# VH-VL binders against q9h9l3: the designs that were tried, part 27

Target 1, 176 residues: q9h9l3
Amino acid sequence: PRKMVAIDCEMVGTGPKGHVSSLARCSIVNYNGDVLYDEYILPPCHIVDYRTRWSGIRKQHMVNATPFKIARGQILKILTGKIVVGHAIHNDFKALQYFHPKSLTRDTSHIPPLNRKADCPENATMSLKHLTKKLLNRDIQVGKSGHSSVEDAQATMELYKLVEVEWEEHLARNPP

## First folded at step 17 (VH-VL)

Design xc5
Fold by ESMFold2, look of step 19:
Structure xc5 (fold): chain C 176 residues (1-176), chain A 122 residues (1-122), chain B 107 residues (1-107)
Amino acid sequence: as target 1 above (176 residues)
Amino acid sequence: QVQLVESGGGVVQPGRSLRLDCKASGFTFSSYGMHWVRQAPGKGLEWVAVIRYDGRYTYYADSVKGRFTISRDNSKNTLFLQMNSLRAEDTAVYYCAKGTYRYDYTGYFDYWGQGTLVTVSS
Amino acid sequence: EIVLTQSPATLSLSPGERATLSCRASQSVDSYLAWYQQKPGQAPRLLIYDASERATGIPARFSGSGSGTDFTLTISSLEPEDFAVYYCQQSYDWPYTFGQGTKVEIK
C-alpha cells in the first residue's frame, strides 16, 4: 500500500508590499502523526512581512533556516510517490512551486463527507480550526503566537482518517 | 503538574568539564523547546542556550558558544548541558526552563527548575 | 545584542501601594517582552508575556503595558507576597536578554 503523509506550510510576505506568499516553514508528518520533516525555510526574496500573527514565523527562525532551493529538494523527495494530505493544499503547493499528482492529493478543505460529519455545508470550504474542533474536540491555532504547522499537519491527518475508507473508495470509483 | 529537576552541579577547577541534567515531568517534553538560564550568585539572569523540541535547532549565548553543548533525550524526558573549558565567570546557579510554545523554540519561559549550583574555582 | 535597562533599581513601598516598574530596551523589541518575579532562593516565575498578557494563574493586580522600547509592569495594590525582584526579558532577537532587575522591598 502507498504511504500517506500530511503537510502544512507557513508563509511570509515577500515582493512589493509583502503581497507574495513565500514558504518559511514546512512540516510533514506520517500516518501516525510522527514528524518526518520540520524546517524553517529562508525564502529567496527579501522578507517584507513575517505575518507572525498567523504564520508564527519570527526573524529568529530565519537565522539557521534552510535556503528555499535546498528545502524544496528535501521536501519533494519526501512527497514523491506518496499520497499527500493537506488543508487548502493548493496554497502549500504554490509556495513550494510544485504540483503533486491529483490522484495522490487529498485536500481536507474539499471532502464533502468530512463537511457532512462536521454538520457543515457539503460544498463549503471550512477552516482547519473549525473542523478540528467539531470532529476531534481539539483546539489548534490558539493564542496570538500564530499557527503551528506541526499541529496543523497532525490535525489534517487525523481528520482525513475519519473519512479515509469512504473517500478512498469514492476516488477509486471516480478517478480524478 | 510541570516539574523540572536539575542535577550535576558542583565545584570544579577552571578548564575542566561538567554535565548538567534536567529531568522533566508533567508535560509532553518532546513537544517543547527547552532552555538553560543561569544566575551568578547575587546577580541577575543570563540566558545561555535553547534547543528545539526535536533537537534539530539550537542557539547559544556568545559567552558560552563553542564551550557548551545543549542536547536532549526525549525518550528519557531529559535535557542536558555539557560545559567544557569552564571559567570562573561560569559560576552560577543553572536553571532549566520550559519554552512557552509547542513545536517552537522562540518565546518565553513558563516553568523553571529550582536550579543547580556550579562553582568554578581553583 | 539588546540591552534592557530597568528602573528604579529598588522600590521601597508598603502593602496596598501601587508599584510601577520600568524596562527600557536599547532598540525596539516590538511587544516581545516578558516580566518575571523571583524571590530569594527560588526560581523565577513568569508573570507577563507579549508585553501585556498575564500568564496562567497570575492575579489581575499584575498588568503590563508598552511596546517598542518602553515597557511598564504595574502591581495595582501590593500584597505581602509581592515583595521580590522583578526582571524583564526580551524575545525579539538572539540572544535573549534580561534586565538587571528591580527589587521591590517593604518600607
Scores: ipSAE 0.814, ipTM 0.917, lowest interface PAE 0.9, mean pLDDT 93
Fold by OpenDDE, fold request of step 20:
Structure xc5 (fold): chain C 176 residues (1-176), chain A 122 residues (1-122), chain B 107 residues (1-107)
Amino acid sequence: as target 1 above (176 residues)
Amino acid sequence: QVQLVESGGGVVQPGRSLRLDCKASGFTFSSYGMHWVRQAPGKGLEWVAVIRYDGRYTYYADSVKGRFTISRDNSKNTLFLQMNSLRAEDTAVYYCAKGTYRYDYTGYFDYWGQGTLVTVSS
Amino acid sequence: EIVLTQSPATLSLSPGERATLSCRASQSVDSYLAWYQQKPGQAPRLLIYDASERATGIPARFSGSGSGTDFTLTISSLEPEDFAVYYCQQSYDWPYTFGQGTKVEIK
């Protein structure tokens, strides 16, 4: 069976006005929620906005952060050949400047059966926080300290597992 | 309830080594950064070191760099502080402290142990 | 390193009075400032974090304010158990540092 991992990334703002989203942390967990990768990442450009309230990234995280080029190589090595699960995962891949095969990508923000289980409109885009609370009875992204990419990746994997069988069957019948 | 219990303190001569242990319970130890903070007798608090939940990130105060090593064994819910080349100025009560945020090593200290006294004297 | 200077060194007050403690940073720490209480023979206890957030279980009479370089811990009405030493701590940058402490003692 093909190995499955879940990924979540945190981004900071770079560029003249901080409008460019640059990777600053990446967490990858396996099917059981074990952390395979969790690094703070140094963007190639100067950070203008840490977006700490959302990202959880602070200045001191960048002191020994892994340079983006190196981190990207490490991450891609882990993701290659895997089924990659994420929430709104296109943002993560964009930050990584990487495109994973669609057939090997699972986005929990676009899984109608998952929304249905959460009593949400099937074609709506629900937040990870909401789905996690509704389906796992767990609070994530609590407080003002920002997100934890590890927790978010773990939650994402657990959510997907709730609909894995049904969704994989659907994808088999309807390849992307 | 969160509980932190330090041990290993004692009286040692300058230049000697000592290892402190901190046993944690009442929370998911492997998900939190941990700190050591010390307090010389009758003095204020001094941050010593931090270690991330997985041990991959550490940072030290300049006063202990190169001499102290912070480490952890998550399977045993235990935090360690290896102190080498001890000096008289290292005399203090050493507290282990829990980091406030899961899967982070920054922030504050929301729970403290009772402390263990280290006395460095000739 | 960022130096935190607390004032006054000692504050002598009676139960029921208002206590105002100051902490000044040598450079901006944004809101990454905490306050701790330490009683004799005990470990410190977190009171306030992020300059103004009250820690779990901390009475409402404790409040924190400020940002940048100037911070204040206020005890609206001192209880007998509030007489202790109070420390501020910055988490803005490594190394983390504490103020030298303010002793709140009974008049």
Scores: ipSAE 0.930, ipTM 0.959, lowest interface PAE 0.5, mean pLDDT 96
Fold by OpenDDE, fold request of step 20:
Structure xc5 (fold): chain C 176 residues (1-176), chain A 122 residues (1-122), chain B 107 residues (1-107)
Amino acid sequence: as target 1 above (176 residues)
Amino acid sequence: QVQLVESGGGVVQPGRSLRLDCKASGFTFSSYGMHWVRQAPGKGLEWVAVIRYDGRYTYYADSVKGRFTISRDNSKNTLFLQMNSLRAEDTAVYYCAKGTYRYDYTGYFDYWGQGTLVTVSS
Amino acid sequence: EIVLTQSPATLSLSPGERATLSCRASQSVDSYLAWYQQKPGQAPRLLIYDASERATGIPARFSGSGSGTDFTLTISSLEPEDFAVYYCQQSYDWPYTFGQGTKVEIK
């Protein structure tokens, strides 16, 4: 039950028009919110758009960033065998070019009891920022400096913990 | 609320070593990058070094690379600057400065200590 | 490194007057530019960041503008406590660099 981690990734734009989302930072925290992994990652292709306002990634972060292939290996070692919690986590896995088992994946953007607790429609997709404010009374992703994947991962874990018991029981009865 | 207090400055001869400490309070020290910035007497400001919140990333100005080491002890809310092979041109008031953004070592310096004077003279 | 050049070196004004300080970068720093105030015997104080954002507790009379290579700090009406040295700083790339400073003094 405690073999659980939360992940949040930041992506930058690569490709001719910067439309390809490439992993540029990955943060992983444990059940208690302790940082297990937090690295800036160098995409294999030239960065066209840092998307800093959202990603928080700046040119400076890429100076000694970990090459993608190396980072990916490090991250996968951490995730293997764990229940992985994330928000809209399919984007993170896509950027990581990795597929975690569905049975071991928890997406806080698709947990009806969590939305219900936040007085939101159960089948709606709410933002991490909104849920965090509503349920944790905490402001994240504030300002123009971009997101902090560490803070976002921590918030995601805390949100999940609010519904962990109920949701795990639900999943046990209804395996994905 | 935020307070940074430097210590360890003094007069040293060229070639000697000195360690500066910066005690932080009033914020979650372990969540912020920290910087050293120095100012020679009657001169402008010069960025010296940065260290990420967890100490895993450091960067230095070329003028101090190989001689200075920035480090931190988050359990003690303390930032350090180990200065080796000191030169006359290292004479300055050394400020510790708090990075502006949580879990990011880039940006600006929103809070500064009072500074500690390092004088390198024969 | 990115060189920041401030002008003028010294600005002599009277209380109540408008102060305009310039900072020019040797290359584009986008909006990654800050302004600091330093009074004699004191540590610098952050005034403006991201070219135009006022730091916490900074009076409204301080404003920053510009992007790319040309930036301006404006003090709409100088107060006696505003006479100090002002530095610009870029956070676009390592190493971080400061301008040489502009001294705002009483005329």
Scores: ipSAE 0.930, ipTM 0.959, lowest interface PAE 0.5, mean pLDDT 96
Fold by ESMFold2, look of step 18:
Formats: C-alpha cells, sequence, structure tokens
Structure xc5 (fold): chain C 176 residues (1-176), chain A 122 residues (1-122), chain B 107 residues (1-107)
C-alpha cells in the first residue's frame, strides 16, 4: 500500500566553467501521471551555462524560480516515505543533495526485466527516450527545445508499471 | 482543430473593470502556456501576459502590472484576463494565444483567437 | 526591454518578386525570434519560429535566417495572398516584444 511517485530533474551548469550540475527544474508525478510538483529552481550559485539544448531551461524560467533551499524542502517532503521511481535516479538525488532509502528507490535504467522486454542486454544502460519509444510507442524529448521533466517523469512511471509486479516480487525475495 | 474564441469585450469608461474569457478546444489545454496579446486600432502588436499550463507561473507587461490578472480554469478549457482600472491606452483588440511548447510558458504563439475589442472611453 | 526595429516600413512589390524583410534587435536575442503574418481583420499567423524553423502548414517560399541582432524573413516568390503586414517577435527575455511591422503591398 506504499505510495509511489516518479521524479525527473533538469540541471544547469554552475561553478568554474559551468562544470557543476545544479538543479533548475524538478517534476514529480503520481502513479497515474498527475503532476504533484513542477517548479523552476534557482541554484544558490551563479548560472554559467543554462544547457538549454538538453535542460530546456532559459533565463526567463529563473525570474520567479524558487530558491534551492526552499525547493529542496518542498521536494523532500513529497518524497518522504514513498517509493520513488526515476531514470538514472542517482543524478537526480545528487542534484537534490539527498539520498533516498535504496529499498524505496526504483531506477528504470537499472532493471534487467525492463531491458529484456525491450530486447536489450539485461545490464545495458538504455536511454529513457529509447525505452519509451520501444516499449510505449511514444516519442519524448522531441524537437530542439530541450527535455520536459514532466513528460520524462510520466514516461518513467509508465515504464516501471510494465515490470512493476515482477520487479516488486524480485525485490521482496532479494532485498537491496 | 485548434480553436480559441475570445469574449467579454465592449465599451467601458476609464477606471472600470472588464473580464475577458477565451474558450479553447482542439488541443490539450492543460498542457500548454497561454498568452494575451493586444493590438490598438491601426497599431502593432503588444504582448500583455502569460500563464503556465498549470497556472503556477505568470508574467505581465509593465503597462498592465498591478491592474490585469491572467488566470485559467483547466477543467473548463478557459483562459481569463481580469482588467481593472482601465485606461484609454488599454483600448485594443485582445487576442488569446496558445504557447508553442508543452509543459512550459516560454516561446511563441502558434494559434490565435479572432480577438475581442475593448474600447475605453470617457 | 528589447526593442525590435523592422525595415523597411513598407515594401511595394509585384507577385512573383522576392521580398526581403529585416528585423534588428537592440540586444542579442540569440535565435529566439519569430515572424508572423497579419492580414486586415484577421489574427496574426505564425510563419517562422526559432529564427529559421517553418511553422506547420507554412509554404516553403517563406524562410527565416539570422541570429543575435540581425534577422531576415525572405519570401522567395510573392503570391497574391502574401500581401500583408509582417511582425517579428522575440522570446529571449521578459517582456516579449514585437517589431513595429513591415507592410508588404502590391505595386
Amino acid sequence: as target 1 above (176 residues)
Amino acid sequence: QVQLVESGGGVVQPGRSLRLDCKASGFTFSSYGMHWVRQAPGKGLEWVAVIRYDGRYTYYADSVKGRFTISRDNSKNTLFLQMNSLRAEDTAVYYCAKGTYRYDYTGYFDYWGQGTLVTVSS
Amino acid sequence: EIVLTQSPATLSLSPGERATLSCRASQSVDSYLAWYQQKPGQAPRLLIYDASERATGIPARFSGSGSGTDFTLTISSLEPEDFAVYYCQQSYDWPYTFGQGTKVEIK
């Protein structure tokens, strides 16, 4: 009966030469894909590189963005006690400066049955775009405007649902 | 097909209020940002305001800040513009415009309504 | 705010001729620029976005180019339906702004 959410984040470049990845957008959806949280987030450091081609973040988004400390508090309150689904989710947690319990974490980039369903090697790291096209017959991250964290979080949840019964049973037998 | 239909325009005296509605159909209204753009008679286009797909982010042109409020009701596929403290300079055709990008509020205006005329005169 | 200056104010041409319209920004807008067409009594119609991308359903005779501060809309061979007013619009920064328009009229 534990509640499940999916998360996706977009990052911009901060620090020397823009090499540090800092959180600039976070989207959280429920099991049905309804948006629970979708905010632009102002990093505590100066933005050097918006990385717009990938992040979809422009300087306009930062004008009324929520400061990182406040946004982090809001996000962690939503995640507490829930199963959190993501794709390469360690990057999202790193950007949040947070570690979610492994027993409550589901990473669609790291689920062998999902890869098998996509006719991919079980241990390969497959992109969200590729898995979504192959298993859901949907195109995400279309065009030149960058990624949508809402769209990506929704796709991630739907991918997990394809293997949810099998994978939850596996984890019950093989606790992380 | 995408359709945007504005209503609520009319003639009002300075200092009065007016609300414009824009009814949307033919697309997933709740996934797109929406804009108001106006055009004074015989003049060019002026961007007025934007609201994000979910209503949580807005921005206004300086000429209308504090007087106009953009809002939306996604359950009714309707965009609103509440115009308070109207001035003669607000006289224009007001267009409802759909933003180009899903789950955003930046960008361009790929579909427009027919416009509704607001005349502010004493 | 970013000022967009269009030139010429009026362009008088015949069907079949090439039209070249200019939009100059007061500061760089990168490639965040669109072109719209407006006929009398009608709403504007998106032609070009992101400086050079043709909007859905727009004929190939319309093309856009430029980046930074200088942008051009080209109509390779004017059709009778192309005589209208054209506006550029930047989406680089708030508030969004339009140019004052270029009227393309039949000679």
Scores: ipSAE 0.822, ipTM 0.918, lowest interface PAE 0.8, mean pLDDT 94

Design xc5
Fold by ESMFold2, fold request of step 20:
Structure xc5 (fold): chain C 176 residues (1-176), chain A 122 residues (1-122), chain B 107 residues (1-107)
Amino acid sequence: as target 1 above (176 residues)
Amino acid sequence: QVQLVESGGGVVQPGRSLRLDCKASGFTFSSYGMHWVRQAPGKGLEWVAVIRYDGRYTYYADSVKGRFTISRDNSKNTLFLQMNSLRAEDTAVYYCAKGTYRYDYTGYFDYWGQGTLVTVSS
Amino acid sequence: EIVLTQSPATLSLSPGERATLSCRASQSVDSYLAWYQQKPGQAPRLLIYDASERATGIPARFSGSGSGTDFTLTISSLEPEDFAVYYCQQSYDWPYTFGQGTKVEIK
């Protein structure tokens, strides 16, 4: 069985009017929630909108940030060959300009048994904040300082563990 | 109960080195950024340096860049300040301060130690 | 670097009076400003962060306001324990800086 990691990313606005989402932080944790990677990432384009209220990214974070191309290489080496857990993970892969094998991808925003545990419609897309509060009795993304990608990745892994046995068996019977 | 205890202060001659320690308890030390802030006797506060929870990111005030090194040992819940090439103007009480936010190194200082005095004189 | 200028240097007031302390930044710091209290022989204590949020355990008589370049700390009714030096601090940009302090003393 493959090793499992959880990933979360924070994005800033680049391009016209800051509408393009570009990677500015990536955090990766192992099964136990230990931090394997946590870097601020400098986008290749000028930052128009730090989106700090949500991203938690400020100009101070960019002073010693890793250039995107270098960070992407580091991140992809960590992800290769592993089951990768995320929340709305397609957004993280888009920001990384990367495709991870679907058979090795787990998205806590789209796992029916997880929604059922939260007393939510099984096919609804539920926020990480809501699932974490309901199922783990934890508050994440609190205050006006923005999200923590470390905290969010840790919460994502804990949520997946709640349904891991059931969902892995489901995927084995129903290969994507 | 959050507690920060600085040690290692004393009287040293200009040009010499000194290391300060700050032992932490009552919180998850390895989740928070840590700072050094100093105060010359009878004067105001001056921020010195910061280190992120994992030690990966640091930043220094211009007055100490190249002479001081902030570091941490999370297995011992200890923050360090290595001070080289000390000058008279480095004379101050040095405070260890906890950053406010988990998994960040920006922000404010919600808990402070009682400080350790460093006196640089010939 | 961002210079924070506090005024007045000294406030001489009686218990029960309202204290108004000013902090002006040399450039906008948005709302990234904190206030600290320091009593003689003690370490600073965080009172207000993000311009207006009270830190845990801080009495309601302390309030902060302002944004951009002009900030105010207000103590609505001075208690004997409030006679101290107060510092503002910005976290908008490196390096972090403090104001020079305002001493609030008994008249």
Scores: ipSAE 0.810, ipTM 0.916, lowest interface PAE 0.9, mean pLDDT 93
Fold by OpenDDE, look of step 18:
Structure xc5 (fold): chain C 176 residues (1-176), chain A 122 residues (1-122), chain B 107 residues (1-107)
Amino acid sequence: as target 1 above (176 residues)
Amino acid sequence: QVQLVESGGGVVQPGRSLRLDCKASGFTFSSYGMHWVRQAPGKGLEWVAVIRYDGRYTYYADSVKGRFTISRDNSKNTLFLQMNSLRAEDTAVYYCAKGTYRYDYTGYFDYWGQGTLVTVSS
Amino acid sequence: EIVLTQSPATLSLSPGERATLSCRASQSVDSYLAWYQQKPGQAPRLLIYDASERATGIPARFSGSGSGTDFTLTISSLEPEDFAVYYCQQSYDWPYTFGQGTKVEIK
């Protein structure tokens, strides 16, 4: 059986007016929630907006941050060959400038059984925060300090585990 | 309830070494950055060092850089400060302080130990 | 490093009076400023963080304001237990630094 990891990334704003989303932190956890990777990442371009209130990234985090190119290599090495779980994971992959095989990708923002379990419309896109509260009775992304990619990755993995059996069976019958 | 208990303080001669321990309880130690802050007798507070939750990132005040080493053992909920080449000006009460944010090492100090006194004198 | 300068050095007041403490930063720290209270023989206690957020369990009589370089801690009505030394601290950049403290003493 393939190993499974969950990923969550935080982005800051670069480019004109900070409209470009650049990777600034990446966290990867294993099936048990153990942290496999957690690094602050230095974008190749000047940071215009740290987006701290959402990203949790601060200027001081960029001190000794891992250059993007290096971090990307480290992250890709971890993800290769694994089932990767994330929430709205296309954003993470975009920030990484990486495409993981669809057959090995699990996006908890697009799993109808998960929404059903949370008493949400199956075809709606629900936030990680909402699903985590409803299904895990846990509060994430609270306060003004921004997100924690470690917590978010852990929550994402735990949510997926709730529907893993059902969803994997579905995917086996309906390959992407 | 959060508790931090420092130990290892004492009287040492200049040039000697000393290790401080801080035992944490009442919270998930492995999820928080930890700090050392010291206070010379009758003086103000001075930040000494920080270590991230997983021990991978550390920062030091210039006054102790190269002499002090902050470390942690998450399996034992213990924070350490190895102090080498001690100087008279290192004399202070050393406080263990908990970082405010999970899986971070920035921010503030929301909980403090009662401190342990280190006296460096010839 | 960012230098924090507190004023006044000593503030002599009576219970029930309003206390106003200032903290000035040598450069902008945005809102990354905290206030601590320290009583004799005790460890510091976090009062305010992010310039204006009260820490858990801190009475409403304590309030923080300011941004950039100028910050203020206000105690609306001093209680006997409020006589102590107060420190500001910036978390904007390494190394973290404290002000030299303001002693609030009973008149």
Scores: ipSAE 0.919, ipTM 0.955, lowest interface PAE 0.5, mean pLDDT 96
Fold by OpenDDE, look of step 19:
Structure xc5 (fold): chain C 176 residues (1-176), chain A 122 residues (1-122), chain B 107 residues (1-107)
Amino acid sequence: as target 1 above (176 residues)
Amino acid sequence: QVQLVESGGGVVQPGRSLRLDCKASGFTFSSYGMHWVRQAPGKGLEWVAVIRYDGRYTYYADSVKGRFTISRDNSKNTLFLQMNSLRAEDTAVYYCAKGTYRYDYTGYFDYWGQGTLVTVSS
Amino acid sequence: EIVLTQSPATLSLSPGERATLSCRASQSVDSYLAWYQQKPGQAPRLLIYDASERATGIPARFSGSGSGTDFTLTISSLEPEDFAVYYCQQSYDWPYTFGQGTKVEIK
């Protein structure tokens, strides 16, 4: 079977009034939750809002952060040819200015069997935090320190594994 | 329970080298940044260095930059501080301290070892 | 570097009294400020982080307040075990720095 990785990105605000979401951290884990990539990333534009409460990104993270163009190349190299699992992953790809093939993408925010397992409406968009708590009995994104993209990526992978067999069968019958 | 145990302290002459070890237990060591903080006799606290959970990022205080090296072996749950070109002003109790946030080397120090004394004197 | 100045240098109080300790930063540290307690011959202990969050196991009589450049640690009613040196620390920027400490001693 094709190799599978999970990705989670954190974004900060750049541009006028900080309304542009720019990649500031990217974490990639393998099927077992091992970290394959975890870098702080320097946006090409001045950071207006670190969005720390949500992103977990702080000023001191940017001191030795990897320039966006370099990081993007590294990340794309890892993702190429793999099944990529993420939560609301379109945001991550947008921040990366990259789009992975739909047939190789798994978005845990749009997997009805996963929602069903969590006793949620199948067509609802549930948060990663909620699903993780409900299905894995684990607390993520706690406190005021913001998100951890490593933890979020790991949680995303574990959630997907719960419905992997069923969902892969579904996709085989209904290719995107 | 979280436990940090420093070792390697002692008396050395100026210009010599010394390596400190910190053995961690009671938490997932490989998921946290670790710090060294020192305290000269009768003085306040001084941050020395930090290393990220995977060892890829390190920062140092200017007072030790170029002389001290922070490192870790996650397979052994051990933090290290290699101290070269020691000076009299490096005399202090050296504490290893656990970073507060998982997979983040910033923040605070929620657990400390009991420290190991390093004395640099002629 | 960001300089943290604590005041007073020494605070002499009796058990049961209210203690108010100040920490002033040379520039804004937002809320990235912690307080530590250190007793003689012991390692520091984290009391407060993010200016106002109590660390695990810390009694309710300890509270932190402030933001930007001015911060306060309050001990509502001093217990005998609270007489110690207290340090503030900023995590806003490298290098991390501590205040010079406030000694709370028994009157």
Scores: ipSAE 0.914, ipTM 0.953, lowest interface PAE 0.5, mean pLDDT 96
Fold by ESMFold2, fold request of step 20:
Structure xc5 (fold): chain C 176 residues (1-176), chain A 122 residues (1-122), chain B 107 residues (1-107)
Amino acid sequence: as target 1 above (176 residues)
Amino acid sequence: QVQLVESGGGVVQPGRSLRLDCKASGFTFSSYGMHWVRQAPGKGLEWVAVIRYDGRYTYYADSVKGRFTISRDNSKNTLFLQMNSLRAEDTAVYYCAKGTYRYDYTGYFDYWGQGTLVTVSS
Amino acid sequence: EIVLTQSPATLSLSPGERATLSCRASQSVDSYLAWYQQKPGQAPRLLIYDASERATGIPARFSGSGSGTDFTLTISSLEPEDFAVYYCQQSYDWPYTFGQGTKVEIK
């Protein structure tokens, strides 16, 4: 079977009033949850709002961060040809300025069998924190320190594994 | 039970080198940032350096930058401090300290070793 | 570099009294401030982080407050074992810095 990775990104605010989301951290894990990539990324635009309570990103992280262009190249090399799992993964790809083939993309925020296991409405867009608590008995994204993209990517992979057989069969019968 | 044990302290001449080790146990060493903090005899605390859980990111106090190197071996649960070009003002008890946040290298120091004394003297 | 100034330098109190220790930063550190206790001959111990959160195993008599530049550690009722030096530390910016310490002496 094709190699599978999970990705999670943290974004900071750039542009007017900090409303544009720009990539500031990217973590990629393999099927077993081992870290393949975990870098702080310096956006090409001035950071207006670190969004630290959610992003976990502070100005200290940017001191030695990899410029966006370089980081993007590194990340895309890892993702190419692989099944990429994420949560609300459209936002991650938008921040990367990248579109991964839909046939190789898995979004844990939009898998009806996963929502059903969590006793959630099948059409609802459920948060990663909520699904992880309900289905894995784990707390992620705890406190004022913000999210860990490593923990979030690991949780995303574990969530997908709960429905992997069913969902891969569904997608084989219903190509995107 | 989190445990941090420093070793490698001793008396050295100015201009010479010394290597400190810190052996960690009781937590997932490879998930946490690690720090060195020093305390000159009878004085306060001075932060020295940090290294991220995977060794990818480091930062140093200006007083040691270019002379000290922080590193880690996650397979041996060990943190290192290579101290080169030692000066009299480097005389201190050196503490190994665990960072508070998983998969980060910013924050505070929730567990400390008992320290190892480095004396730089002619 | 952010300078942390602690006051008083020495605080002499009896068991059962309330201790109030101050830490003032040379610029805002938001809430990125911790307090440590160091007893003679021992390593420091984390008491408070993020200005007001008690670390694991720290008795309820210890509390922290403040934000920006002015921070306070309060020990509501001193116990004999609270004789120590107390340090504040900021994690707002590189390099991390400590205050010079407040020595609490118990009669």
Scores: ipSAE 0.816, ipTM 0.916, lowest interface PAE 0.9, mean pLDDT 93

